# Designs tried in a protein design chat: VHH binders against ORC1-type DNA replication protein 2 (cdc6-2). Part 43

Target 1, 379 residues: ORC1-type DNA replication protein 2 (cdc6-2), of Methanothermobacter thermautotrophicus (o27636)
Amino acid sequence: MKGDKRRDIRDILLHDETLFRNMNAFDPDYVPENYRYRESQMEALAVCIRPALRNGRPVNAVILGSCATGKTTAIKKIFEMVESTSEGVVCCYINCQLHTTRFGIFSQIYSKIFGHQPPETGVPFSRIYQTIMQHLASEKRALVVALDDINHLFYSKNANKVLYDILRAHEVFEGVRTGVFAVLSDIEFRYALDKNVDSIFIPQEIVFPPYTREEVFNILRDRVRVGFYPGVISDELLERITDHTMDTGDLRYGIDLLRVCGNLAEADASPVIGEEHLERALKSTGPVNLIHTVRTLNENEREFLRILADAGEDMTAGALYELFRESTGSSYSSFNRIIEKLEFLRLIDTRLTGKGVRGNSRILIPRFSREDLRRCPGF
Below, E stands for the ipSAE of ESMFold2; O stands for the ipSAE of OpenDDE; V2 stands for 0.75 times the mean of E and O plus 0.25 times the DockQ between their complexes.

## First folded at step 15 (VHH)

Design y2 (from u2 with K13Q F37Y E44G F47L S49A A50G D61E S77T A87P; framework vhh_vobarilizumab_d1; at its last look DockQ between E and O 0.66; V2 from the best seeds 0.00; counts 0 for: pae E 8.5 > 2)
Fold by ESMFold2, look of step 15:
Structure y2 (fold): chain B 379 residues (1-379), chain A 121 residues (1-121)
Amino acid sequence: as target 1 above (379 residues)
Amino acid sequence: EVQLVESGGGLVQPGGSLRLSCAASGFTFDDYAMAWYRQAPGKGRELVAGITWLGSTKYAESVKGRFTISRDNAKNTLYLQMNSLRPEDTAVYYCAADEGLYYDFGEYDYWGQGTLVTVSS
């Protein structure tokens, strides 16, 4: 019986009447057992790997979709299934945000195969590469490498070399069978591969489209069913969270709202999540996506955002470049690359003017408010 | 400081032979794929022959059977033996190095200054 329960921080932290049945269900990295609405994509991934299970070469793939559309989850699930079924296929998932060099990428592959990292110093790329490929050949194992957020390898100018090294191994190491899943977060991004790489990559394209509103609601409801005890949150509040999630286009936002609401209700010693908890959660999570994204930017990219925010109005690319050049001394090529990156990160939009302004036919539109930007570190 | 220094070019009669050398320094030669490229006056640079760090070779169709690429890892030296030379082989020949499996990738890490080969009657 609860009675007149005292609010003590120790009681809150150690309370065994929590609203959460499984808090991990609200972790953005959580891999649900019931993975919905991606059956065709999962089948396409399986078809790409299937030849490797039958002494053939895996089919290469490009996995396309906006952030939080389930790409990483699908890759991890198919890799787990393949490895549980066969020892004849090595499946290596690599986060290209963390591993951007040829040495780093192949060190991860080495670690997957051998269970330990290569020596940090004194081992050249060629030796870890040879060790990997000789193992694959002698043990008759295929290799499938998922390069998640491969954009980072293109920006660091390593992507073509990494793809080439993986995919042409069979030319030197008899019997080696390799394939690559290249994962892209921006569906409109078009890669310009060197012709030598393009001739050997030839990927199957697998598209992860945005979820519909109904799909988002059902995904969030599934997380509620796993993560909360029954009756903790109403369908009405879940509909509101779904609408906010659709406005951002980021499923992680909806999942985070659920987590924050649960924590707030638990801190209040409430048996349910109420409308007040959602309203408080909306205030506390509003700038989080912006803060997290801006943290990844360099100083020139931050200066770009400052100039755009300070304008208080729509700006043409030409007008912004004039101010940006005066502030940073950057070239137009560098400036244009920043536009592409910031649009990729969904911090800005571009729109054609329709008027044919000399050299400046694009309008740059912030997807953030000036007030929200000022709350970010470095602004 | 990485250096690739070509030598052995010169003037030769059609049907003659030359041996080009490329002395490498400033990097671990054994870990690099090596290649010879050539560029005739007014033409683009083209691959002549390549050799991986494990010794596998590849040749342009125009030189197969006449040219032989080899490497001596103990001497950090790349070679190109050119036999049965033709006037169309006249070009500046460049040594190139890349840390990787393949020698026909157009974005090589290092290039030499080139050595001129002239085949004329």
Scores: ipSAE 0.011, ipTM 0.488, lowest interface PAE 8.5, mean pLDDT 81
Fold by OpenDDE, look of step 15:
Structure y2 (fold): chain B 379 residues (1-379), chain A 121 residues (1-121)
Amino acid sequence: as target 1 above (379 residues)
Amino acid sequence: EVQLVESGGGLVQPGGSLRLSCAASGFTFDDYAMAWYRQAPGKGRELVAGITWLGSTKYAESVKGRFTISRDNAKNTLYLQMNSLRPEDTAVYYCAADEGLYYDFGEYDYWGQGTLVTVSS
């Protein structure tokens, strides 16, 4: 009768020995000191900013690549470098998943420039905009704005206005020098720009290809070196984690998997991460991309995902709308917007079924399993 | 309720002049950029002129030197002085408002119903 020594939660909490040298190394937002395998992309980004350092206008760029290809990290690194080199250039990184309104976007720029948020109440957009641009002109500072996941601005129908406001500022404010780095996971969004905006944007394309297996392994290894103490994880186990990471196509999955394995090993009071920890971690770790994407969704969007996940296969958009309406009281217009957004985020696929009496019925197909969704926070 | 009401349209001979007015209500006029758009029969809507909250102006190349956009913030009114009118200026003219700049891609927060300008001999 091998007594299931349920380790007292207190013992787990009070365990003084940690496998983690630096737990932050496994944070998705962690910026490694050594950023490898993106030298050409970093150079390209630098070339785009270089004119701004010489009192010129920065070159606009479209940064293309799938999720977890290092786009965000590259941009942040180059911005840090630029700001350390010159006070004449303001670099503003904006996550468009978090900021989807025109006011929100420019509030971030305002905050970057002035070190505090704009007044919350009663200040119109025009005043914030004017204050930003006048400051840039008067101080002779160039502005480079990175719009990460800019596709979210397309969903909110603010993309054209935001781009226009940034790119055409020099027409209203003499001497203003602005540039935009638009970060996209899908090239199709580039074609969604208005012709007039496209004509002024004229971006340099910078592509971030997927990491090779070797690159993934080395990146994860570097995270292990920083994040764990020596000897905590074997190269053999890291190879396996690399393989699982490649299966998902998301580097963040591997990083998270390492973290989870470490936590499990610590909980077991093990000095090393073993195969058993990996197996347990694999069972508990959902698709990181899904988790991250779902975190950015609002309550109605999440509710729809729940409905969709609970709904059997091959449900029509109409049927799903009824369920959604019953749950949220939302309009059909809102529903359609959600579908478009979710499709864009590659959470769902849509298929037209030729057989509908009142026209072509749209079938909505989740790209995730119910089980995967349950692994997401809030579900 | 936000309202933009255009007036001043009508029939005019080539070489003639018209002055359009747009009366704005229901929002803080001073904080908005304003624009005139026009749509000719069978054509798309196009920017004619824009004016920011600071008074900066933009004109379509086709009307530059002939048309003048102006605003009276005290009266919450936008104007378009049209001189040397041509048959090709025949269109429905719309007033538009936005908190941002004078966009040329037709996305504005508010639109008027339009006023018809016909230039014919």
Scores: ipSAE 0.797, ipTM 0.940, lowest interface PAE 0.6, mean pLDDT 89
ESMFold2 (binder alone), look of step 15: mean pLDDT 82; pTM 0.827

Design y3 (from u2, 13 letters changed; framework vhh_enristomig; at its last look DockQ between E and O 0.88; V2 from the best seeds 0.00; counts 0 for: pae E 2.2 > 2, unsure alone 64.9 < 65)
Fold by ESMFold2, look of step 15:
Structure y3 (fold): chain B 379 residues (1-379), chain A 121 residues (1-121)
Amino acid sequence: as target 1 above (379 residues)
Amino acid sequence: EVQLLESGGGEVQPGGSLRLSCAASGFTFDDYAISWYRQAPGKQREWVSAITWLGSTKYAESVKGRFTISRDNAKNTLYLQMSSLRAEDTAVYYCAADEGLYYDFGEYDYWGQGTLVTVKP
């Protein structure tokens, strides 16, 4: 641009040529029509649901895989396909990061069936539950519920009740047919069900392994074909984006990188994405997400992150607490609340150690690097 | 304050009968599933029977046909009619309440203090 800041903004707003033929292809919630490399997983999911289409009970499943291995996409795609072919199966996807209570989970199911939320106050769980199950029974509809990131229900101590209430509904409501897809993004998370819940769950296990580099490249290229006009980005540059995606281990990073590159090229009024656009996108994409999230943190929570980042790759909660108390004077209960919040915000992960869960024995894993953190305000 | 108060325990001869009561207060009784649990000395607490807020009943195999659970929503009271009592039925009996289905794994919102039932040898 010729140094006119106002002209730059106006050019962006008034740009009448776009590199995107379908920008939605780069949205994190996009469900591709041709979903590749998960054919066996898609078939296994379909097999679990098929009995529900034939007046039988769905087969329960545990879906295992780290983030960005396609689990959520596969579930949403199967649910879309089932609902497009039958009104006799209700498919309800629930993000357990957002809905962590029994009431919240069943309110989402209610909303899926009836098209509106129940009143948020003054309505007992039993009435929501009855309304759902009476509908399923009277309309002869099966229910399949996907509980994505179900570890949050275990943390909130709601998982046993939720699973039992869904899977044992037939004991109270004759003819109700239900199934659960429990989704675990933390492959090492060990869930513990009460024996009587475990005996009714009986899931098929479906594993989503990490994508290979070749698979990542082809997935990204498929998104390019859908999302950009021909010739907008070279295969050479796409190889570079693939390498960066593999370095992070997160396919979503590569998809977002494509979106940002496209936006930058449009802002430059360029007919193609060039290496200069990728270099600019690399500087702005990762730290921006971290910066936004850490703005919500107080000083003690920020100190927690600083200590964790300085400690390296493998630190127990007990070891971190010793340093944290030394720096802040905070109680262990306050420290634990910080772990809970930071895990909820996906700034850290925890891993269980040994034969049991003891708070001090958890391994704390940052989802950020020290260099990325220092770009954030307050660090 | 939410409260569940069991009563009706005592000593009985083998083959005898007792009726346990659980008086509830501090919550809308009609919206709760209510269960009986028992714990014999030195043993784990075990589920005995449940009745849902719709009146559907379930029983553990060990008591099926001998025990009858019922509820009186007008009096906010749960009952367990125990018949053909055996020495193995000796335990402290607890009532428990939850808004969901009954659970046979003991994760209830509210628990009573218990009432002792002793079946003489």
Scores: ipSAE 0.509, ipTM 0.830, lowest interface PAE 2.2, mean pLDDT 84
Fold by OpenDDE, look of step 15:
Structure y3 (fold): chain B 379 residues (1-379), chain A 121 residues (1-121)
Amino acid sequence: as target 1 above (379 residues)
Amino acid sequence: EVQLLESGGGEVQPGGSLRLSCAASGFTFDDYAISWYRQAPGKQREWVSAITWLGSTKYAESVKGRFTISRDNAKNTLYLQMSSLRAEDTAVYYCAADEGLYYDFGEYDYWGQGTLVTVKP
């Protein structure tokens, strides 16, 4: 009877030895000192900003790439470099998953410029907008705005207006110099823009291709070097983690897997990460993409995912709407918006059945399992 | 309740003048940019003119030099003075309001019901 010595929680908590040199190295938002394999993209971004450093207008860009291809990191790094080089350029990174309203977007810009948030109540959008643009004009500072995951602004129907407000500011405020970096996972963005907005946006395309296996391995290795003490993980195990990472197509999965393995090993009071830790980590670690995406969803969107996961494989949009309506009281319009968003996020697929008394019914198919969803925070 | 009510439309001869009004209620008028749109029969709605909350004005090329947009914040009213009217100016004219800048792609928070302008010999 090999007694499952469940280590006392106290022992785990009081363990003085850590495998982690720097746990932050395994955070999704960690910006590595050595950012490899995106030199051309970084140069392209720099070229777009270069005019702004010379009292010109920055060049707009569309940054394209799948999830976890380093787009966000690249943008943050270049912005840091630019701001360190010149006070004449304000770089504002905005996660559009978190900020979906015009007010929200420009509040971020406001906060970046002034170091504090605008008043939450009583101040209209126009005043915030005016304050920002007047400041930029008066201080002769260019503004570069990165709209990360800008697709979320399309769901909220604010994308055109936000882009328009930024790009056409110079028409109202003399001397204002603004540029936009639109970050997308899907090229279909161009087709979603209003033609009038498209005519003024004229972006350079900067593509972030998927990392190769070798690149993934090296990136993970670098994270290991920074995040763990020497000897904590073998190259062999790292190769396996790399393989699993490649299967998901998401670098964040590998990074998280390393973190989880480290935690498990530490909990076991092991000085090294072993195969057993990896096996356990693989069982416990859901798709990182799903977790991250789900975190960005609002309550109704999450509720829908829950409903979808519970309903099974072959439910029509109509049937799901009834459930959703009963649960949330939301309108069909809201429901459709959620469907579109979730489809865009690749959380669901939609298929026309071709069969229906009143026409073609849409079937909604989750790309995740119920089990996977349960691994997400809030479920 | 937010309302935009256009008035002043009617029939006018080519070369004539007409003044449109848009009365706003139910929102803080001073904080909004306001635009005129028009839609001719069988045609798409098109942007005509805009005035921002700062008083800056813009015009479509087709009406530049002939139309003048203005606002009276004290009266919550938008105006469009039209001169040298042409047959092609025949349309239903709409006022639209938005918190942001003016937009020429037809996305506005609020719309009026429109007033008909007919330019006939």
Scores: ipSAE 0.778, ipTM 0.930, lowest interface PAE 0.7, mean pLDDT 88
ESMFold2 (binder alone), look of step 15: mean pLDDT 77; pTM 0.779

Design y4 (from x8 with D104E; framework vhh_gefurulimab; at its last look DockQ between E and O 0.88; V2 from the best seeds 0.78)
Fold by ESMFold2, look of step 15:
Structure y4 (fold): chain B 379 residues (1-379), chain A 121 residues (1-121)
Amino acid sequence: as target 1 above (379 residues)
Amino acid sequence: EVQLVESGGGLVKPGGSLRLSCAASGFTFDDYAMAWFRQAPGKEREFVSAINWLGSTKYADSVKGRFTISRDNAKNSLYLQMNSLRAEDTAVYYCAADEGLYYEFGEYDYWGQGTLVTVSS
């Protein structure tokens, strides 16, 4: 045996022993073959799209559910099934966290249809829009657009324009048939549309409730069966991972714990995942969304979060601004933009102190703990 | 710099006519939907009429049959022919521009400063 078991980074990267039969089963973008517990939601989505396959207009839908309830997977699966059945329906999934503007949304639709993005400059929105709608009309294709996390379009004040331009296209382009799946990850979010949008949206409501503990366990076990060799992890450890997943309310956390445990066991040259690997994974793993999101923040935005986390109690925007300005020298305009961005990223909530009007007395509420933040780079 | 400059407002007797113009500069006029909105004293700004880049038009119910929107792309100009004017047409009239369809709501990207139309006997 080697007397000094120093691990070289190369040894870790090139380790021969593997516990993973299919590591992709633990990827965020993995679409499982056995997609369970959403049969009624899948049927409802199919019913909304079915008219488009029969030369009719798709039925609009509002898809409600907290994060990690399977909404995105269901939409992507139904879109794949529809596109495998027909060339007559364009199905476009758009993450509104990434594409918050009218131009961005329609550039994604354009890219879905034509296989390349439009130039980012020099082409006005009207020409991109016209090109899309002329194609749909001339080729007799329906369009179904899923606007995932559509609340971001309301925050950016793009929702009315985007929905209007999609849903009223037939007024200018005869025969165009369009529908929207509006996806809300925050079930407490309230929205209002202009009357000229609201009158044509009229959606079916499709609810994705939280998974039960039994459902979470079975989903994780299905991923274990696909992703690990037999016997790599015990049902006892899987029960513990299920419990931690239920405590966070985020199925993705449980899937990531499985991946991290597997990687730790491989690094230790262990033939199985043991309790020590889970304990290490729990210590080293913060909320996945928090760590990834804070990596994208600049130093002023990080300072905002530090000040808010240190408060430990309700804090008004006015009180935070005074501390923030002393630390950073930033203007109120910059400060307010940070509030909007962090609320958009779901790192904070705001609550009004008065009915119907926001002012300097908004309450800022962190969605993270100081302990979780300390696990993030730069904190 | 985008500019929309309205003109042609004034005092008119009930039943009279008036023609509003909006001169546009700073953007490619042919690529924009154009609209007229109006704001009467003490009221919210309201939609009057719109015309998109393909020439399709839309009118508020209160002005259909009396008002005619048109555009002249060679002159970068938007027009509103207002006939059979009524007292309730008294308002400041605004020119608006947007690259999208012709919206009935006021989320247009560009606005003029307005021209006053007064209809009284």
Scores: ipSAE 0.739, ipTM 0.929, lowest interface PAE 0.9, mean pLDDT 85
Fold by OpenDDE, look of step 15:
Structure y4 (fold): chain B 379 residues (1-379), chain A 121 residues (1-121)
Amino acid sequence: as target 1 above (379 residues)
Amino acid sequence: EVQLVESGGGLVKPGGSLRLSCAASGFTFDDYAMAWFRQAPGKEREFVSAINWLGSTKYADSVKGRFTISRDNAKNSLYLQMNSLRAEDTAVYYCAADEGLYYEFGEYDYWGQGTLVTVSS
């Protein structure tokens, strides 16, 4: 019965040997130096921005792809390249999960341009907007805005306004040149735009297909190369991590899994990541997508997820609403909005129950386990 | 409390003129784009005209050259001068307000109750 020598926390903290060469390589926001397997997409993005570098209007784009297909990384990388090449183009990346209000979106643009946030109190939206557009016009700088996960703006009913304000700015401010990269996980976005916005958006479609297994392996290998010292992880183990990553369909899962394995190995004072570390990591690591998505949810949305997770797989929307109302005091309209959002985020599925006695009831099915949800911050 | 109150609606003959007014309260009028929308019986609400906080104006094609939108910030008032009125202009006219550039779609933050304009011989 080899006694589980719980290593003294002090010993763990004082361990001078690290397996990590660069821990940042395993961060979700890490931008690799070598961005592989998206050359065509990067080229397409560049082509859209090219006119802006020549005193023209950038071409708008819709960037389509499932989660963790490299869309965000591609956009950030191309923006960095553009900004390094020309001062005449301002590139602003906005995560719409974090910024869902019109004021919030334009505050990010303001901050990008001026290097500081707009005043928090007392400044109306119109002033911020005007300041941005006037500056762009006067400085003859083009603006490219990437709206990542723009579906969140549709949920907040700000998408049309935000797009219109950006795309139609030239009508009011002479010489303004603006473009929008709308990043979506689902094609349904095109159908949600107002006709007046759709008529002007005219986007180039850029698709990010899912990574192949080989691509995933190579990407993870590159992360290992940058993030770990040589010999820390075997190719065999990396293959297994790749397989688990493919099962989730989320590259971020694999990256996080590597990080967790490394941490566990270090905690064990092991010079290498072993199978035992992977097994432990698999037990502790929930789907990264779920964690990230849940982090972007508001309190009511999270509460609903809790309710849903506790209620089980076969509860009707009506029954769930009663629970939700009891917990939050929210209206049915609010509830429906949450359902739509969660469905869009692929956190839940909805099924219509056949000819039941009291009409077609909607069943809500979580795409996550209760256990997985508990692994998310705040649950 | 934000209030938009339309006035000036009524019965007018074809070819006649009418001036609508919208009195705004409860928000900083100068910082908002203002718009007129109309809804005819059995039809969807449609854009008529807008004027933003810079004074830039927009008109629907159907009213261009006949209608004039204006604002008086000192009076917190929006106006719509309607000339050469047609039977097709018969509708409830709504005043709307938003902080944005102005919109041709009906996603404005604030709305009035509307005033009826009837163009009939």
Scores: ipSAE 0.834, ipTM 0.958, lowest interface PAE 0.5, mean pLDDT 89
ESMFold2 (binder alone), look of step 15: mean pLDDT 84; pTM 0.862
ESMFold2, look of step 17: ipSAE 0.672; ipTM 0.895
ESMFold2 (binder alone), look of step 17: mean pLDDT 85; pTM 0.867
OpenDDE, look of step 17: ipSAE 0.831; ipTM 0.957

